# VHH binders against Flagellar brake protein YcgR (ycgR): the designs that were tried, part 128

Target 1, 263 residues: Flagellar brake protein YcgR (ycgR), of Thauera aminoaromatica (c4kar8)
Amino acid sequence: MAELSTPSPASPAPLDGGRGDELEKFTLRGARQILQLLQDLITHRGLITAHTGGGHSFMTAVLKVDEERGRVVLDPSPDPQANRRALAAPRLTCVTQLDGIRIQFPLVGLGEGQDKGRPALFAPLPAEMLRLQRREFYRLQVPLAHELSCLLKAEDLARKPVEVSARVIDIGAGGVAVVVPTGAAEFVIGGTLPACRLALPDGEPIELDLEVRNLNRQTQRNGTEQLRVGLRFAALPRAADTRIQRYIFKTERALNAKARGGL
Short names: E, the ipSAE of ESMFold2; O, the ipSAE of OpenDDE; V2, 0.75 times the mean of E and O plus 0.25 times the DockQ between their complexes.

## First folded at step 17 (VHH)

Design LB83 (from AX8 with K65E; framework vhh_7pa5_2; at its last look DockQ between E and O 0.54; V2 from the best seeds 0.70)
Fold by ESMFold2, look of step 18:
Structure LB83 (fold): chain B 263 residues (1-263), chain A 121 residues (1-121)
Amino acid sequence: as target 1 above (263 residues)
Amino acid sequence: QVQLVESGGGMVQPGGSLRLSCAASGFPFSSYAMSWVRRAPGKGPEWVSTISDSGGSESYADSVEGRFTISRDNAKNTLYLQMNSLKPEDTALYYCAREYYEDFGPWFDHWGQGTQVTVSS
């Protein structure tokens, strides 16, 4: 018989909500509101992506809400490995949409069982649910032709200052994602990059502070390796925010017009 | 308004083939990765396949790899799923879904009403 190992207190944890306290005003915490929103997901048969951490996810749906027991009931995955990951995960991040509104909620304490003789997953009702309109979660996929870039003031492996010009892949109200060659600099989740410069097509670059939110190493089909870095804007001056929003709006309008055949 | 309209479903014999189509409108289709998701009777939804925005990268669920082929025509704003060697367990409502990426990973921010595929003798 083996005893359980003491867990490591320094283990990395995936970030479940990139815009945490900034999103507080869109967070529902009332029990009645949460129950109604979950029932709406059942009624509209919402397709839910449940993230279990470590880059893994599975699809599910809310089968029912058991108000008397304070539980939500979910479909299990047809993949037994996904179910094992879900049961082992400290938190599931569930994401879906309802009428163009992004719905996100955490589930903790997931267990397995039966619902009317069918396998099911169970969890306590979430303590919070996030409702975001498109404008609050939108990330513009930046066209390559714009050559949008961000100059990052980072450090190399030897902890020496290095400036990296990174191509911007997407941009939204709260941040950007960029790509850099693997090894161009060292990044750590939670680290800050002060005085970076975001180059928009119109006007001078915007100076801004960035926080590293995620890192993904990517190997493309041709074998090229790159690092995708998710970056949050620290506090933005109103002028900078206005310029970013105008770029997003103008570009989105142009891309949508092209997709519909243009004028 | 984003619209995704699936078609090409129907009834087929085991071992048969079908080609599903998804007509996309109201968004820059060529800028988005796209997926097929299915929901069998009495079961939860299941991811089937994803194709990158350019069509240069494809991925498949283990249950369909080697039998299904995802493709896209960005000039026609159309997503396809070629389904070969169909089995009764492939019976499901098939949805076309638009992939959206966040810091916690991908999710789907839009899907169609689906097209029914039924595999039986």
Scores: ipSAE 0.636, ipTM 0.886, lowest interface PAE 1.5, mean pLDDT 83
Fold by OpenDDE, look of step 18:
Structure LB83 (fold): chain B 263 residues (1-263), chain A 121 residues (1-121)
Amino acid sequence: as target 1 above (263 residues)
Amino acid sequence: QVQLVESGGGMVQPGGSLRLSCAASGFPFSSYAMSWVRRAPGKGPEWVSTISDSGGSESYADSVEGRFTISRDNAKNTLYLQMNSLKPEDTALYYCAREYYEDFGPWFDHWGQGTQVTVSS
């Protein structure tokens, strides 16, 4: 009687598979390109936010690129505690912009030392730098006056269905970011919220499926916590896509007109 | 095009006060949290203060808490920083910065050219 060894359930493929391929097009891996981009950051005195994990970050800048030693030199924080966190972190996520283009890169192996008699942070050159230029990642920040909302069909901690009205803070071709009160519902990254309703100013709400892509808890100074939820359009009808694009376009035009003093 | 233009900097004696302004254009100002960041000579950049999109929430660095006040007028697309009890260590180039929040946390996706603040006797 040969014991049929039940095949071990295949580990679920990392959910990042689809977006990873799209991001690859914008990822620089060439040493020369990376060096050039870092040099450009120096030239333009780019303000960099370095994330150390656990909701902590500090401001820095690239001071120097040492090609001979294969390292980047960064400004330390004026806050000693931030520097301690940075040095203890297994990885820094650095984010900045150059000419309106988002630049993101990881740093690992951070150390401290001196550069020309001044305290400095040192790290090996990043292996990759993400440069996002495409409209595909464009997110319109929704004017508060528009009062865009999304009715989320979610579950609470008891897995009871709940409806949460969420304010839309940004919108793009690929999805929306919303804010909800903490504890209003339980969200799981990679989870699908079916039959949600996106309210646009130009007509009836759009019914659509949303996929949770990211969760960020934000604590306000007043102690109030809000949850920012990044949502991807999982299945967007063509008509809905057109409406969303029209809204974005119209809003951008209005904002630009206002900026020019025309409104 | 997103534009941030800082003004109001200058030279002041220790204990004095200054009010910085930032004129924002090219984006829906009321939809973004806004921040002040400063860079002192020979030091790294430092976050100073942030105000929420609606102005309902403020945060400050420990180094400026109780002395500085961030505010905004969304009707005028203007950000302010009232600086009181200024110290020599407050000498820096002050930047107005637009805050953006992603899955990894907040970062600044735009900032101005800065306005110079010098505190000296």
Scores: ipSAE 0.873, ipTM 0.957, lowest interface PAE 0.5, mean pLDDT 88
Fold by ESMFold2-Fast, scan of step 17:
Structure LB83 (fold): chain B 263 residues (1-263), chain A 121 residues (1-121)
Amino acid sequence: as target 1 above (263 residues)
Amino acid sequence: QVQLVESGGGMVQPGGSLRLSCAASGFPFSSYAMSWVRRAPGKGPEWVSTISDSGGSESYADSVEGRFTISRDNAKNTLYLQMNSLKPEDTALYYCAREYYEDFGPWFDHWGQGTQVTVSS
């Protein structure tokens, strides 16, 4: 009896980890457009950050595009550990800019070899590439003077409920990044923090659910460790979205006015 | 209009020192983490160092740790890289870069034209 083919487990993930519908209008899928954009990155020597997951990344650049074999060739990292992580990763998220436009694309099936006698990484051409104007990806770097905070509902190292007031370091339409002292709470990528409270300068704190997206440990000059936590807004109500966007707009406008009034 | 302009590169003997500068304009410099990235002839780009917005936190690539020092002057909108005990392997074009964090991690949304550092005998 005839059976349907088993779906491939190697299908690439969406560019944004599931927000494909929101980003579809900014996504290039035409083979000619993809080849041209990759060639533009070569011509302009674009500095690419390649993310391998788990907070790890390395710098690379496109060396060449092999249209006949459907492959892209990239510079390897000078760090052998970064190359090993990249080769072991199920996919890379590559991100760069061209004339202020954010360019993002996935690579799946990364291999290593040589190009003209020098070490190189290679992968099949991406099936899609994202192009976003600055206004579409903008994240406001929060001025320290605003003392913007988010009260996180999390668990401590003993798995007891704890409330942590975290400083918000950046904010965008999709989420915030906060800093937390090491040991104040435990965070797991993909975990949800319910009923957190975002304190904006004007009005009552906004109650919202946050999903942990990334964790980056940082060591300060005094030897103190801080954890940078990237948090996505989950099911953001329209009223909350409007207030956040208004704060971002007003703050950027004020900061730009100060920058233009200075040197 | 975001602008980053690097300077201070040049030719130096192995074991020598150089101080790179990056003049920033068109954005609130004190609100952004800043990085140095380099690209050597025939090689890909390599991240060198990052400094937080306040200057309270620094990080370095293993290849430069203990030899290079990143610093910033927020009043002058200027980023610095002090390079000591230079090696031929440090020969590269050095870029000043502005950092953003996304759900997937950090990336650079702007960088300058670069300043050339050549270490040769």
Scores: ipSAE 0.756, ipTM 0.920, lowest interface PAE 1.0, mean pLDDT 84
ESMFold2 (binder alone), look of step 18: mean pLDDT 82; pTM 0.817

Design LB92 (from LB1 with S52N D53T S54D G55S; framework vhh_7pa5_2)
Fold by ESMFold2-Fast, scan of step 17:
Structure LB92 (fold): chain B 263 residues (1-263), chain A 121 residues (1-121)
Amino acid sequence: as target 1 above (263 residues)
Amino acid sequence: QVQLVESGGGMVQPGGSLRLSCAASGFPFSSYWMSWVRRAPGKGPEWVSTINTDSGSESYADSVKGRFTISRDNAKNTLYLQMNSLKPEDTALYYCAREYYEDFGPWFDHWGQGTQVTVSS
């Protein structure tokens, strides 16, 4: 992915999405397991998206694993600015898939080097790697026809309260992603939006506290910018969790049935 | 389950045009943002273009802006890349990729085997 800008000062999101305890059983920490998984990514030429924080990311791939020196070697970006951001970042969040399995790992201490006479990036081997089946990380892409919205209670640039009705573009057990026009509100990564209202079909809106996890700018064809905001459920009552999971299951089933009927 | 199959690559002369297609199956195509990614010989992967679900939003890498056009046909579960004014530097294997959004940002959770584009010099 080309480098993506963020409008606000950003702190890197936790690699586990703030779900350390929930994801522990899917975390590999054995050195031989980590080496094998990285080697599998090389063999299958996995496309890796490396997030450098501040809404910036670039495409890379594992070139080799240097077991003797305990490091991984990566393709640099064709964009020199992306490479500079990566080298300046305290941490990279790398994400990819292998045979439909989601793989995520951190890299710390990125440096520049040479591989077969050409520029390369390298870092110490990650201490952990996440390996998740689709069911463990699944996020439903919300059909436009559902017109799912979330009323966000935020602040404008003058720190005045503002309510923004945002379109929900995806939803999972842990949160939602929404789109808002750029400038509609001030969003700060790590900030909390209290008492937001998520509108699901067949019921009253669910009142939730949401934590801002990421910000990504999108430029539309007409030149207008919109902001994609990733929001984590700060606390989710069991009844709300049940309603969200029910919506996800029913919608996925209906969409998959429609796709199979057309294909 | 999820399958993405690229086609339409080939050999062309500089200044020529090609139209790539990606046939999607095994998922609700109309609900996903889609992208094209390329990998040139001896180089790492490079993002090329992204389109949203309803074709209201498109983005392009600076290297292809003004020359390439991304489009989709949700009724046919097909993604396209129209490539005009091709340059030798566009020589690469082109992948169709499905975008997934997580709290750290977008990434690609599936891609196809790719279709080869070679621009002769």
Scores: ipSAE 0.680, ipTM 0.898, lowest interface PAE 1.4, mean pLDDT 84

Design LD101 (framework vhh_7pa5_2; at its last look DockQ between E and O 0.67; V2 from the best seeds 0.70)
Fold by ESMFold2-Fast, scan of step 17:
Structure LD101 (fold): chain B 263 residues (1-263), chain A 120 residues (1-120)
Amino acid sequence: as target 1 above (263 residues)
Amino acid sequence: QVQLVESGGGMVQPGGSLRLSCAASGFTFSTYAMSWVRRAPGKGPEWVSYISPLGGSTDYADSVKGRFTISRDNAKNTLYLQMNSLKPEDTALYYCARDRSLWDTKFDYWGQGTQVTVSS
């Protein structure tokens, strides 16, 4: 699971590079896995948006994988200027989607030529490919008015058990981000916080185990420090998953309705 | 419900020009490579031209190279073949064909065809 926001559903924009450490678990590096994913793009006819830098991009597709030469064969743009920009770029960032799975990968060393008399762009096989399911990286920013909280079971600075009520600032299918005053508790990345309680606006608190994924110290305008903690749901009962998804859907619908109609 | 409907054929004198069109429906046109294939009277089918999904790659049979131009408009789901410097040997029924492969020119659907006759 990851603490990532999705771009607009229609947007092919790349995911934030500063979140790369969080994306490592979704990154394929095995040569056979990369070959298989590229073949899946061919089989399912996945169109690719290739970003050439400076806000420029063009549409392409993987037409063929040349395994013996270790390269992909790409559809050139019918726009010669787009091809010229692509060939001049030191790196392409390729973004596509298959069945709700977002796929992103770099291509370096782009060249042009012909295969059996057919014009094509060529690039070495990527060393890595990111594979993310949409539900795993979607995050709802929680409205302050909802006063969403999570009671965390952790240890204080003296290593004594403490319960900390933390404000939930975002929530997704895979976890939550919370804010805690600096010094209220100690957190260890990869550590498990058992039997925490997530309070949604309606119904009983949801009891669940949380895994600490990331920590970020933030200084507010008034000079106070707080700790932002990213927490993964270690195991979600089906009933809890349903309640969380219902909250996300209802809140998103309400926010979208307000934005469109002014309510 | 895949449909390919060719049009634009007719009778023309040697050296003349024709533009063929193929209207595609029932599938996501922009994700498929497309070809033109012809069948002359008494002969088997001959592949004429290929275009990649985004239109950046094209290919032609040696017999038509330099005279014919394949193109596509993905917004209009339409494939084209511009035929210049036509010869009597170009007389054939011309078919729009959908490639099931993106690169290897293998066909799974064909249109009804449009007749091209080049004679003086």
Scores: ipSAE 0.697, ipTM 0.881, lowest interface PAE 1.1, mean pLDDT 85
Fold by ESMFold2, look of step 18:
Structure LD101 (fold): chain B 263 residues (1-263), chain A 120 residues (1-120)
Amino acid sequence: as target 1 above (263 residues)
Amino acid sequence: QVQLVESGGGMVQPGGSLRLSCAASGFTFSTYAMSWVRRAPGKGPEWVSYISPLGGSTDYADSVKGRFTISRDNAKNTLYLQMNSLKPEDTALYYCARDRSLWDTKFDYWGQGTQVTVSS
């Protein structure tokens, strides 16, 4: 059965690294700002998903900020294997939400020890923390039934213009991800695709400029190859933004109602 | 409203065991550190044990270390205290206490308590 997950205000998975440039303006790097945000997590009892790599993660919390030693004190996992993975990982990617605000930060140099006779994990203060409104990170998984498409104005290998109709697989405030057959066009990370057309169900296609952010080749079960292309909206007119947000909102509500079974 | 309900107390002989439970409601249990506190007859309250919000850090008073084990089941909103090798000195009213801090113990709510009596 094709059971859809209910939409949530935050995802425990780290944000896609291909969105790095668009996330920089939401990145805190000041020591005072970082200390305050960590203290806010403590005050509001934020639970954190700490990703150790290889698809592994564990739940934790910031129990204390030790400003004198320049470190955070984390709740170890009750699972010893999770703690061993965390201590072996070169980096923990911590993800949490505070009142609908997504917070993500790296911890490096994790160690174990005791504070006041109580076991804990310790790490130096993070050098950066992301702080995002839901609108800035949310990506709707587009239902197959909607068959959303985006006409890409790209180039072939010979740099000749080619138009590719690509199926949209997810959409958010900052961009879309699409799939195309491999070889349909040449895409370059950082490249701009001007005057593409995004087809929403409710009206004329939206004309917009897209920037290629990531490329992932995948092979379908039947052996067919396709390319997942992550695309950022370059300059999104207010009217286009409104239509996209309306589509996301309406679709999210419909998926949420279906997942609950209505009754 | 915040509510903590202790159970599992009773009478037991020295050397015996009991398991206390504390059912929590009215708050997000998994985001709070929790403690057990006891009050012996004629004495003031004594902190017994601590457990961190996710259960990865535990701590015990010296008088119970090695004999008592604190645990929690966040899916069931329940705190536990396994008490082994009980002594007459463990006779007390045992309280489940919620910690308003995550690390430096500061209690804001506790239950009615469950009586543990070790005799004979």
Scores: ipSAE 0.536, ipTM 0.831, lowest interface PAE 1.6, mean pLDDT 86
Fold by OpenDDE, look of step 18:
Structure LD101 (fold): chain B 263 residues (1-263), chain A 120 residues (1-120)
Amino acid sequence: as target 1 above (263 residues)
Amino acid sequence: QVQLVESGGGMVQPGGSLRLSCAASGFTFSTYAMSWVRRAPGKGPEWVSYISPLGGSTDYADSVKGRFTISRDNAKNTLYLQMNSLKPEDTALYYCARDRSLWDTKFDYWGQGTQVTVSS
């Protein structure tokens, strides 16, 4: 009676650590680097969009870096309600741009006080800062005629699951930007939207996980407010990646041909 | 070119009020801290008030605290100084100044100034 040794279940293949590695290349964690980047923001007078969660944000600036106390001094909002939300938030997600490079960093432990008798917001120095160089992620502006859409699986303010059909305005190898009506869903920067569906013209929608990377409220000329959501492909199958790249290439070629008077 | 143009000065009696304006051009106004500075006859320049780029932080000299209010409209590229309960000691040429730094109240540009005279 030969004891059939049941083959030990194959250890799940390590999740393809490659995408996390790419983000790590752009993440600053060194204290000196962080301080330098914050000083650069001061020097260049970079305005910061600080996200407090719940779809809320306010504009701020780094006014000072207090190295001795290990804190940043931020410009309070002229809106007291925005400041209250900021102080109540467990984390701020700060987004800015310097020399065309997107910078993102978290602030935790926000407080209010005075520096030299001036009202200010204070936070400990960020533990990490993300510096994303545009060069690596070419984004195609999607022609309106293509009507690319993405079905977002999100939550509303009550944390009820909602599906939002969003128009894709730009697409790249790393993600998409979409526009949604204001109030259609609650988006949180760093949050994951699972099992979304990207509709391309060439076939069936692509199912993919998306990570919210950016939120921008935009007022259209007609006075309508829209929310622009920047989304990163969190998990993209290889076949889907190929399709997206093919679409981008084909579209670019067509646009260039048109620009040259050929169509 | 950076330009700062002050207006709203004049003659007022003690206890009166004035509102100064400063129209800014030639730079991204919303990214700079701004200050009011004044120079009384025979005296050196005196810092009066500070406001942060977004307007969330303000500061005042002790001499004007509680009487003056600094504000800004970034959409209009305009700085304001509401002056209440004016005193003869407030007589000065008032300057709008751009802060070179966001926090240190060091100025790199000044307007031509607007005259404020408080006299009975």
Scores: ipSAE 0.878, ipTM 0.950, lowest interface PAE 0.5, mean pLDDT 89
ESMFold2 (binder alone), look of step 18: mean pLDDT 84; pTM 0.844

